# Miniprotein binders against Glycine-N-acyltransferase-like protein 3 (Glyatl3): the designs that were tried, part 12

Target 1, 290 residues: Glycine-N-acyltransferase-like protein 3 (Glyatl3), of Mus musculus (Mouse) (e9q5l8)
Amino acid sequence: MLVLKCSTKLFILENMLKSHFPESLKVYGAVMNINRGNPFQKEVVLDSWPNFKVIITRREREAETDNLDHYTNAYAVFYKDIRAYQQLLEEHDVINWDQVFQIQGLQSELYAASKAVAKARLLDLDINLASFKAVHFSPVSSVPDHSFLTGPTPRLTYLSVSDADLLNRTWSRGGNQQCLRYLANLIACFPSVCVRDEKGNPVSWGITDQFATMCHGYTLPDHRRKGYSRLVALTLARKLQSRGFPSQGNVLDDNLASINLLKSVQAEFLPCRFHRLILTPAAFSRQAHL

## First folded at step 6 (miniprotein)

Design H7 (from c1c with L33E F40Y Y47W K51L M73F)
Fold by ESMFold2-Fast, scan of step 6:
Structure H7 (fold): chain B 290 residues (1-290), chain A 82 residues (1-82)
Amino acid sequence: as target 1 above (290 residues)
Amino acid sequence: SPETLDKAIQELLKRAEDLYNEAEKLGDPELIEEALDLLYKALEKIWELALETGNPEVKELALDLLEKIWELFEQLEELEKS
C-alpha cells in the first residue's frame, strides 16, 4: 500500500476518478477536500500508483481523538477490483478496527466484502448497513428563478457553529454528543446555506460533509410549503458547483418529501446506491448501557 | 482581512491573493503552479483556524480560496489540452 500526498498526483487522481462516475463520487469528493487544505486531516491510501485497483480515504491516525466518533472516523471506498479491496484490508492496517467507524461507498458489494474481511480477521463487531438513493444535481443557473416561492425571497445566509445543537436535534442521524461535535466541525469548514427568521434563528438549511455530499436539508414545520427547502438545495448546489465540487446527495427510499423536492429541481437519480456501514466493536456495544 | 487572523496568516493570505491575481491574468503554467502551492498553504492555516474558532467568517475565507484554486485548475487543464 501507499499514502498519496503529492498535490499534483492527487489532482491527476481526481481526473482519473471522473472516468469511474458515478461509483467513485464519494471518494472523488473526499480527495478534492484532501487536496484543498485537508480540513478534516484525512489521507488517501492506494494499493498502487498510478495503476490502482482500490482507493480508500481515511483519517490520519494522529487526528483520531475519539474512538466513539464514527461520524469523523469515516472511510470512503472505491475499487476497480473487489478482491484488491479485501486484500488491502486483510494484509495491511488500513482500517482502525479498534474504533467505532463508518465505511461509505457507492458500490453494491461493499457491505458483503467488508463483512467477509471482518470475519476473516476474526473480529467481534456489529455492522449496520443503511442504503440510500444516490442523486446528482445538474448545473444550476447563475440567474435564479424564484417562481416556486409562495412569498418574497427570504434572506439567504450560512450556518454558524452555534446552530449545531439545533441541527443535532433535528437530524435523523443525530441526538448525541459525537454528532454534535461532528456537525459543529462540518459547519466550521464546509459550505452551508440557511434561511433565518426575523429573530435570526435558522428555519431552513442544508450542509455538506467531509465527502462533499449535500446532507441534512431541513425546514422547521412552521416554515414548510414556502419553497425554502428547494431554494436552499439549489443555492447549495450552485455554491458547490462554483468550486468544482460534485453536487451529490443521498436520500432514503421512504423520504417522500425529499424525493419530491429532488424531482422538482430535476436532480438525476443515479443507477448506483449509497451504502453507509457503521462498524461497532463488541466492547463498545457492551459499554452503551453502563 | 478578518481581524481574527494573526499577522502571519494575513500576510500569507495577501501573498496568495496577489500571486493568484497575477497567475489568472497571465495564464503562465509555472506561475499558476506557484499560485496553487501558496493557496494550499494558506488554506491549511485557514482551516486550522476555522476548526479552532468555529468562526463562520474564517470558513468563508477558505471557501473563497477554494474558488480561486478551482479557477486555476480549470486554466491548467485548458492549457494542457492546447
Scores: ipSAE 0.097, ipTM 0.565, lowest interface PAE 6.1, mean pLDDT 86

Design H8 (from c1c with L33E F40W L43A Y47F M73L)
Fold by ESMFold2-Fast, scan of step 6:
Structure H8 (fold): chain B 290 residues (1-290), chain A 82 residues (1-82)
Amino acid sequence: as target 1 above (290 residues)
Amino acid sequence: SPETLDKAIQELLKRAEDLYNEAEKLGDPELIEEALDLLWKAAEKIFELAKETGNPEVKELALDLLEKIWELLEQLEELEKS
């Protein structure tokens, strides 16, 4: 294994990953964020360079502060060879198996391979899999078209860290202290879009995560059916595209409202799926039962 | 256009391509290693140009050249395996 820290080589890696779209999109976004100030203190692990067979992004060990923060302790994975992925995890200290953590990727074998590694390492842990449609926004015009709005164009801004509590309460993945901290950090470091009311309160928003994935698009109940979610999604995609980032997102198969929104903006539904694994060591399960 | 780039970058790319062709013809692993080193040096100079330039056209050209270098690196790796 090696850790790739040279900015020039990371830039070459970004271009290499383009040839493996869409399956490499998650790692591509992660590498872009690492190679642009690295605000989440992540690093890129390869089996070899320049002819890699597997890429994993991980948190720098020195930056690890909370073994229960699976949001921040998340790994992004892309492999050309699934056996190389299994071998790298079996033979090297790539993963911090003592934490609650996530593995994210766009390849269907990820769950089975990760489970096989845990068994081979004789690890007592729980693995939960969530599977999503993967989407990518088509190029968005720099000249806005607001004809879909039911009223005047609202006040468009971005989120501030003080808005994290609202996002934590409204996110299906949220409602806990680790998520609150994670959302505050995402808002501080990565692009967001927010519609505010006359008093300056957020009523609709969208953010991006450490892997440059558009996520947590939400509109407060009293402000729905005005076109705000569509406006937010298009504005955020435009911001990402103008900065050279992928405008990628993920949606549950039964989230018809989000699927209909994505169809209305002509987003591309990719041929691959997004897979998120949450791995919980048995030690943390015992602590929860005390 | 390639003519708008630093002549040193153009010479490094040309030498790397020449070494690649010779290595493929002769089966010489040392020529493959030399081509890899030259491509990496070219990529480093092109990346610095892309990072420092305020000219969008120059940046786009630099990014296109990095893509070409990536393709050559991939080909050298495949050649080394044969």
Scores: ipSAE 0.000, ipTM 0.234, lowest interface PAE 13.9, mean pLDDT 83

Design H9 (from c1c with L33E M73F E77Y K81E)
Fold by ESMFold2-Fast, scan of step 6:
Structure H9 (fold): chain B 290 residues (1-290), chain A 82 residues (1-82)
Amino acid sequence: as target 1 above (290 residues)
Amino acid sequence: SPETLDKAIQELLKRAEDLYNEAEKLGDPELIEEALDLLFKALEKIYELAKETGNPEVKELALDLLEKIWELFEQLYELEES
């Protein structure tokens, strides 16, 4: 096991990961954010360099301050060899198994392999799997076409940290203090797009997370069917593309509204799926939190 | 303090610009790497300033700086591979 911290080598790694798209996209986004100011205090773990078989991004040990913050305690994984992934996790202290955390990746074997490692390490924990369609936006024209809007072009801006409470209350994954802090940090550090009403209140938005994934696209009920979600998505994708980031996203199979939006902007539905594992040690059982 | 961070950021950005201009004249990848190190340090302080002030313009400044960092990485990679 090694930890890769050299900025020049991380840039070489970014280019190596491009040859493994789309399966490497999640790790690619994480490495880009690490190699550009590292606001989430993450690091890159490899089995070997430059001929790696597995790469994991993880939080730096000293940055881990809340064992219940699975939003921030999230790992991104890409492997060329699933056995190398299992071996790395079985033989080395790569994962902090004593906290609630997430593992994210675009490879279908991730869930079964992670379960096998937990069993081999004799760990008493719950693993919850959520599976999503993975998407990537096609290049967005620098010349906007707003013909899909039902009214005049609204004021486009970005989110402020003070908007985090609104996002926490409207996100299906939110509604707690860990998520509030997480969203505030995403808004402070990463790209966002926001449509505001005449009073300056957000009515439609989209953000990006620590893995450079477009997420939490939302329009308040009273402002739907105006074209705002499409405007936000296209504007955010353009913003990411101009900075060299992948304009990637994930959507649930039954979220027909989001799927129709993505089709309307000609987003590519990738052949792989996004897998998010949430691992909860017995000491932190979710059922105990009724 | 925000004022102290702002002055530190401006100093780092000026030093990075000076190194970059010299790197272009000499074609020296080590000078580009030094410029990148200063820009990353500036970026770290810009994020710190964004957290302290809650000012969204500061975060947008960080994102604009990422475009310049990307361009310098491409240039560094091209020089080292040639």
Scores: ipSAE 0.000, ipTM 0.357, lowest interface PAE 11.2, mean pLDDT 86

Design U1 (from uC with I18F)
Fold by ESMFold2-Fast, scan of step 6:
Structure U1 (fold): chain B 290 residues (1-290), chain A 80 residues (1-80)
Amino acid sequence: as target 1 above (290 residues)
Amino acid sequence: SEPVEVYVVLPNGTEYIFEVSPEMSVREVLEFIAEFLGLDPSKFRLTFDGEPLPLDQPLSDLGIEPGAELRVERKESDEK
């Protein structure tokens, strides 16, 4: 195993990953963020260089502060060979198995392979799988068009760290202190778009995570059906594209509102799926039953 | 300084309200708008009351007040 820190080699890796789109998109976004200021203090782990078979992005061990923060303790994975992925995780100290953490990737075998590694390591842990449609916004050459908007002229801003509590309360995965801290850090470090009311309160927003994935698109109930979610999604996609990032997102199969929005903006539904694994050591699971 | 809201109108009539600082230069405001909207700022100019705004002057020196309407217009190919 090796840790790739050289900026020049990371740029070469970015170009190598493009030949593996769409399956490499999560790792590609993660590597871009690492090679551009590294605000989340992540690092890139490979089995070999330059002829790698596995790439994993992980938090630097020195930066880990909370064993329950699976939002920040998240890994992005791409492999050319699934057996090489299993071998790397079985034989080397790539993963911090003592934490609650996530593994994210776009390859269908990721859950089964990760479960096999845990068994081979004799680990007592739970693995929860969430599976999503993966989407990508195509670049646009024209200026934006507002014909879908109804109501007053929109106030476009970035989110502020002070908005994190509102996002934590409205996110289906939120409502806890780890998520609050995570959202504050995403807002501080990565692109966001927000529509505000006349008093300066957010009414619609979208953010980007540590893997350069568009997420937590939301419009307050009283401001729905005005075109704000569409405006936010298109604006955030343009913002990412202008910085050279993929404008990627994920959506649950039963989230018809988001699927309809994505279709309305001609987003491409990719042939692969997004898989998010949450791994919980048994010690933490038993404590949750008290 | 306290931010001010300005209306920004694109060549196709699309309109937004952006919050800008009066101390920002026209160049900084154009770059800010372009970043939000995925535009190449080198291909556009800002106009106010039908006149092109000089890139290196702050908004406060140009009489840009809260509620002002700024228009984003395409430059001609030979424009510097």
Scores: ipSAE 0.566, ipTM 0.849, lowest interface PAE 1.5, mean pLDDT 90

Design U11 (from uC with L10F I17Y L39I)
Fold by ESMFold2-Fast, scan of step 6:
Structure U11 (fold): chain B 290 residues (1-290), chain A 80 residues (1-80)
Amino acid sequence: as target 1 above (290 residues)
Amino acid sequence: SEPVEVYVVFPNGTEYYIEVSPEMSVREVLEFIAEFLGIDPSKFRLTFDGEPLPLDQPLSDLGIEPGAELRVERKESDEK
C-alpha cells in the first residue's frame, strides 16, 4: 500500500476519478478537500500508483483523538476490483479496527466485502448498513430565480461555529458531544448556507461534510412552506459547483419531502446508491457508559 | 469593523440581503456574491444608485451604508 501526499499527484488522481463517476463521487469529494488545505487531517491510501485498483481516504493516525467519534473516524472507499479492496484491508493496516468508525461509498458490494474482511480478521464487531438514494444537482442557470419564494426577502449568509449547538439539536444523527464537535468542525472548514431572521438567528440551513456531500438541510417549523429549503439547497449546490466540487447529496427512500424538493429542482437521481456502514467493536458495548 | 447588511438585486428580480464588511473592495463583494450564488463574477458588475461601482475601491469609500441597494448587472460581451 502507499499513502499519496503529493499535491500534484492528488490533482492527477482527481482527474482520474472523474472517469469513474458516479461510483467514485464520494472519494472524489474527499480527495478534493484533502488537496485544498486538508482541514480534517485526512490522507489517501492506494494499493498502487498510478494504476490503482482501490482508493481509501482515512484520518491521519496522529489526528485521531476519540475512539467513539465515528463521525470523524470515517473512511470513503472506491474500488475498481472488489478483491483488491478485500486484500488491502486484510493484509495491511489501513483501518483502525479498534475504533467505532464509518465506511462510506457508492458501490453495492461494499457492505458484503467489509463484512467478509472483518470475518477474515476474526474481529468481533457489529456492522450497521444505511442505504440511500444518491443525487447530483445539475448545473443551473447563471442568474438565480426566486419566483418559488413566499414571505419576506431572505437574509442569506453562512453558518458560524456558534450555530453548531442548534444544528446538533435538530439533526437526526445528532444530540451527542461527538456530533457537536463534528458539526463545529464542518462549519469551520466547509461550505454552508444559512437563511437568518431579522434578529440574526438561523431559520434554515444546509452544510457539507468531509466528503463534500450536501447534508443536514433543515428549516425550523415556524419558517416552513416559504421556499427556504429549496433556496438553501440551490444556493449550496451553486456554491459547490462554482468551486469545482460535485454537488452531491443523499436521501432516504422514505423522506418524501426531500425527494419532492429534489425532483422540483430537477436533480439527477444516480443509478448507484449511497452506503454508510457504522462498525462498532464489541468492546464498546462494555464501555458505553464510561 | 462591523459588518453591514446590503440588499442585492438581480436583473430577473431575484433579491437577497447579504452581510459584507465596509472595508471590502467592490471586487471582493462581487466575488463573494458570485461564489455564494454560483455565478461567474467576470460576467457581472455591481451598480449603486444607477452608477457602475469601481472594482478596486472599498464600499466605505463609495457611500455604501447599511441597507444600500446594490444591483447585479450582466456585462456586455465586449466589455473589458
Scores: ipSAE 0.107, ipTM 0.589, lowest interface PAE 4.6, mean pLDDT 87

Design U12 (from uC with I17Y L39F R74L)
Fold by ESMFold2-Fast, scan of step 6:
Structure U12 (fold): chain B 290 residues (1-290), chain A 80 residues (1-80)
Amino acid sequence: as target 1 above (290 residues)
Amino acid sequence: SEPVEVYVVLPNGTEYYIEVSPEMSVREVLEFIAEFLGFDPSKFRLTFDGEPLPLDQPLSDLGIEPGAELRVELKESDEK
């Protein structure tokens, strides 16, 4: 195993990962963020270089502060060989198994393989799987067309860290202290788009996570059906694309409102699925499921 | 200084209010709009009342007040 820290080699890795789209998109976004200021203090772990069979992104050990913060303790994974993934996790200290953490990836074997590793390591932990449609926004025009908007000219900006509480209260994954800190950090470090009312309050928004994935797109109930969610999604996708990032997102199969929005903006539904695993050591099980 | 809201109109007629500092140069404002909306600022200019704004002057020196309408327009191509 090795940790790849050289900026030149990380740039080469970015280009290598393009030949493995769409399955490598999650790791690709993570590597881009690491190679551009690394605000989340992550690092890239490989089995070998340049002929790698598995890539994992993880927190730098010195950056780990909260064993319950599975949002920030998230790993992005791409493998060319699932057996290499299992071997790397079984034989090397890649994962901090003493934390609540997430593993994210776009490959269907990820859950079964991660479960097998936990069993091989004789670990007493719970693994929760959430599975999503994976989407990628097609290239958006550099000159936006928002003729679909109704009402007054929108106040279009980005989020402030002070908006994190509102996002925490409105996110289906939120409502806890770890998520509040995570959202504040995402807002501080990564692209966001926000529509504000005349008083300066956010009414619609979208953010980007540590893996350069568009997430938490939301419009307050009283401001729905004005085209704001579409405006936010297109603006955020355009912002990511202008910086060379993938404009990737995920949506639950039963989230018809989001699926309809994605179809309305001609987003591509990828042939792979997004898999998010939450791994909870027995000692933390009750607290992690609040 | 306090930020001011300006009314921005894109070439296709799309409209936004954005917050900018009056001490920002026109170049910085165009770059801010371009980063926010995701386009290449080198291809565009800002105009006010139909006149191109000079890139290296601050908005405050150009009489840009809160609520001013700024238009983002494609630069005329230099041949060559």
Scores: ipSAE 0.013, ipTM 0.546, lowest interface PAE 7.5, mean pLDDT 87

Design U13 (from uC with I17Y E19V F32Y)
Fold by ESMFold2-Fast, scan of step 6:
Structure U13 (fold): chain B 290 residues (1-290), chain A 80 residues (1-80)
Amino acid sequence: as target 1 above (290 residues)
Amino acid sequence: SEPVEVYVVLPNGTEYYIVVSPEMSVREVLEYIAEFLGLDPSKFRLTFDGEPLPLDQPLSDLGIEPGAELRVERKESDEK
């Protein structure tokens, strides 16, 4: 294994990953964030360079502070050869198996391969799989068109760290201290878009995560059906595209409101699916369930 | 040999950030852009400062500096 820290080589890697879209999009976004200030203190692990078969992004071990923070302890994975992925994880110390963590990727064999590695390493852990439609926004015009709004263009800005509590309380994945800290860090480091009311309070928003994925798009109940979610999504996609980032997102199969929004903006539903694995060592699982 | 960051501007005004090696040909850069966007690269050209970029020359020979704006333009039919 090797850890790729050289900025020049990371730029070359970004271009190499483009030839593997859409399956490499998650790792591509992660590498872009690492190679632009690295605010989440992540690193890129490869089996070989430049002829790689596996890329994994992981947190620098020195930056790991909370074994229960699976939000921040998340890995992004892309492999050209699934057996090479299994071999890398079986034979090398790539993953910190002693913490609660996530593995994210766009390849369907990720769950089975990760489970096989855990078995080969004789690890006692639970793996939870969540599967989503993967989406990419088509190019968005740099000239805004707000004709879909039901009223005047609202006050449009970005989120501040002080808004993290509101996002934690409204996110289906939230409601805990790890998520609060994670959201505060995402807001501090990565692009967001926010519609504010007359008093300056957020009423609609969207954020971007450590893998440059658009997420937590939300509009408060009293402000729905005004076009705000569409305005936020298009504005965030335009912001990401103008900076060269993928305007990628994920949506649950039964989230009809989000699916209808994505269809209304002509977003592309990709042929691959997004897979998020949450791996919980038995020690933490027993503590949580007792 | 140091890679350069360029902005790729589409006909609709959308900008993409791309990192390229100075040793890459214009053709290779256009093919990367076309693959991601679902475009037929034979129908498009890259222009810089209003001039078409020759497909078979490396970027290093064309004076492309970090932050350069490359435009993707549809080729005109050559009608006499």
Scores: ipSAE 0.000, ipTM 0.110, lowest interface PAE 19.2, mean pLDDT 84

Design U14 (from uC with F32W F36L L37F)
Fold by ESMFold2-Fast, scan of step 6:
Structure U14 (fold): chain B 290 residues (1-290), chain A 80 residues (1-80)
Amino acid sequence: as target 1 above (290 residues)
Amino acid sequence: SEPVEVYVVLPNGTEYIIEVSPEMSVREVLEWIAELFGLDPSKFRLTFDGEPLPLDQPLSDLGIEPGAELRVERKESDEK
């Protein structure tokens, strides 16, 4: 294995990954963030260079501070050869198997291969799979117009770290201290869009995560059906596109509100699916019996 | 000076309210608008009352008051 830290080579890697869209989009977003200030202290692991068969992004070991923080202890994976992925994880210390962590990717074999590696390494852990529709926003040719908005002229800004508590309380994945810190860090480091009321309180927002994925789009109940979610989504997608980032997102099959929004903005539903694995060592899941 | 709310009108006529400090330069305001909307600030200018605003002057020197309408317009290809 090798760790690719050279900025010039990371730019070359970004261009190489474009030829593997859409399956490489998650790793592509991660590499872009690493190669632009690396605010999450991540690194790129390859089997070989320049003729790689597998790429994994991971947190730098010295940056890992909480074994229960699976939000930040998250890996993005792309492979040209699934056997190379399995072999890299079986034969090298790429993954920190002693923590709760996530593996994310756009390839269907990811769950089965990761489970096979855990078995081969004789690891006692739980693997939970969540599967999503993967989407990409088409180029936004113009700034969003007001034709779909109702109500007063919107106050359009971005989020402040002080808004993280509100996002933690409203996110389906949130409601805990690890997520609160994670959201504060996302807001501090990555693009967001926010509509505020007259008192400066957020009423609608969307954020971007460490893999340059648009996520946690939300509108407070009293402000729904005013076009704010559409405005936020289009504005965030345009912001990402203008900086060269992919305007990618993921949506659960039963999230009809988000699916309808995505259809209304003519987002492309990709032929691949997004897979998020959460891996929990037995020590954390069965602590009462240890 | 106290912050003021101004209207920003984008090239397609879309309007937003933003809060600006009178001490901000036109360049800083344009860069902030560009950041919010994913625009390349080098390709746009701000106009007020039909006149281009000079990038290096503060809003306070240009008569920008609460409720002013600032328009974002594309530069011609030969503009510097």
Scores: ipSAE 0.134, ipTM 0.644, lowest interface PAE 4.6, mean pLDDT 88

Design U15 (from uC with I17Y I18F F32L I33L)
Fold by ESMFold2-Fast, scan of step 6:
Structure U15 (fold): chain B 290 residues (1-290), chain A 80 residues (1-80)
Amino acid sequence: as target 1 above (290 residues)
Amino acid sequence: SEPVEVYVVLPNGTEYYFEVSPEMSVREVLELLAEFLGLDPSKFRLTFDGEPLPLDQPLSDLGIEPGAELRVERKESDEK
């Protein structure tokens, strides 16, 4: 096991990961953020260098402050050999198994392999799997086409950390203090796009996470049917592409509104799926209400 | 039910590929399309094989099959 900290080697790793698209996209985005100021205090773990078989991104141990913050305690995984992934996790302290945490990746064996590791380590924990369509935006023209809007193009800006409360209240995954802090940190560190009303209040937005994934695209109910979600998605994709980042996203199979938006902007639906595992140690499982 | 893939053709001839639930009403499908295309749904209707689709019926009741072509057409000035 080794931790890769050298910026020159991380740039080499970025280029090596391109040969493994699309399955490596999640780890690729994570490595890019680490190699550009590392605002989330993450590190890259490999089994070997330069001939790696598995890459895991994880939070630096000194940066871990909340065992319940599965949003920030998230790992991104890519493997060339699933057995190397299992061996690395069984034989080395790569994962902090004492936390609630996420494992994210684009490879279908991830859930079964992670479950097998937990069993081999004799760990008592629940693993919840969410599976999504994985998407990537094709190159977006630098010259915007807003012909789908009936009025003048609304003023586009970005989110400020003071907007985190609104995002926490509107996100299906939100409504708690861990998510509030996570969203504030994403807004502070990573690209976002926002449409504001005449009073300066956000009415439509999109953000990116620690893995450079476009997420939490939302339009307030009173401002729907104006093309704002489409405008936000295209603007955010353009912003990411201009900075050299992958313009990647994920969507649930039954989220027809988001699927239709993605198809309307000619996003590419990838042959792989996005898998998000949430692992909860038994000590943190909810007790029956007494 | 599993989503049904449909083609949607706009008045200007632009074509989009959408997934819609067969349980959705025509009204809900039109409102969904209007939201993503920036259209006023009150000014448009959906047609299939040249006939207006009834707004309050689900797609499953109308025989809309995977690959069906739906057209977005502007309503006449006296339509509601």
Scores: ipSAE 0.000, ipTM 0.249, lowest interface PAE 18.0, mean pLDDT 85

Design U16 (from uC with I17Y I18V I33F)
Fold by ESMFold2-Fast, scan of step 6:
Structure U16 (fold): chain B 290 residues (1-290), chain A 80 residues (1-80)
Amino acid sequence: as target 1 above (290 residues)
Amino acid sequence: SEPVEVYVVLPNGTEYYVEVSPEMSVREVLEFFAEFLGLDPSKFRLTFDGEPLPLDQPLSDLGIEPGAELRVERKESDEK
């Protein structure tokens, strides 16, 4: 096991990961953020260099402050060899198994392999799998086209940390203090796009997470059917593309509104799926057995 | 009474396989999952077969069998 911290080698790693698209996109986005100021205090773990078979991004242990903050305690994984992934996790202290945490990746074997490692380590924990369509935006024209808007062009800007409460209240995964803190940190560190009303209040937005994934696209009910979600999505994708980031996203199979939006902008539905595992130690889950 | 194994499905499609006491009220089940998952229980309701479950009735009175899918659904899209 080694931790790769050298900026020059991380840049080489970014280029190596391009030959493994789309399966490496999640780790690729994570590595880009680490190699550009590292605002989330993450690090890259490899089995070997330069001939790696496994890459895992993880929180630096010194930065871990909340065992229940699975939003921030999230790992991104890419492997060339699934057995090397299992061996790395079985034989080395890569994962903090005492927390509630997430493992994210674009490879279908991730769930079964992670479950096998937990069993081999004799860990008592719940593993929950959510699976999504993975998407990537096609190149967005640098010339804006607002013909799809039903009214005047709105104020278009970005989110402020003070907007985090609104996002926490409107996100289906939110409504708690860990998520509030997580969203504030995403807004502070990563690209976002926001449509504001004449008073300066957000009415539509999209953000980017620690893995450079577009997420939490939302429009307030009173402002729907005006083309704002499309405007936000295209603007955020353009912003990411201009900075060299992948304009990647994930969408639930039954989120027909988002799927229709993505189809209308000719987004590419990738041949792989996004897998998010939430791993919960038994100590945190036993309240459900009363 | 013996625990009943159920699936709890979140709005985002994530599933949790859990054991619950059949004597638990729907409200107690919702509050346990909300606490555990870091959700605000006041913003959600529990549904079964597309029908909202009454908060103050025990699971045993509602025909919840092993393997049942209970869904956590947002009460209102875009609360506040």
Scores: ipSAE 0.000, ipTM 0.088, lowest interface PAE 25.0, mean pLDDT 84

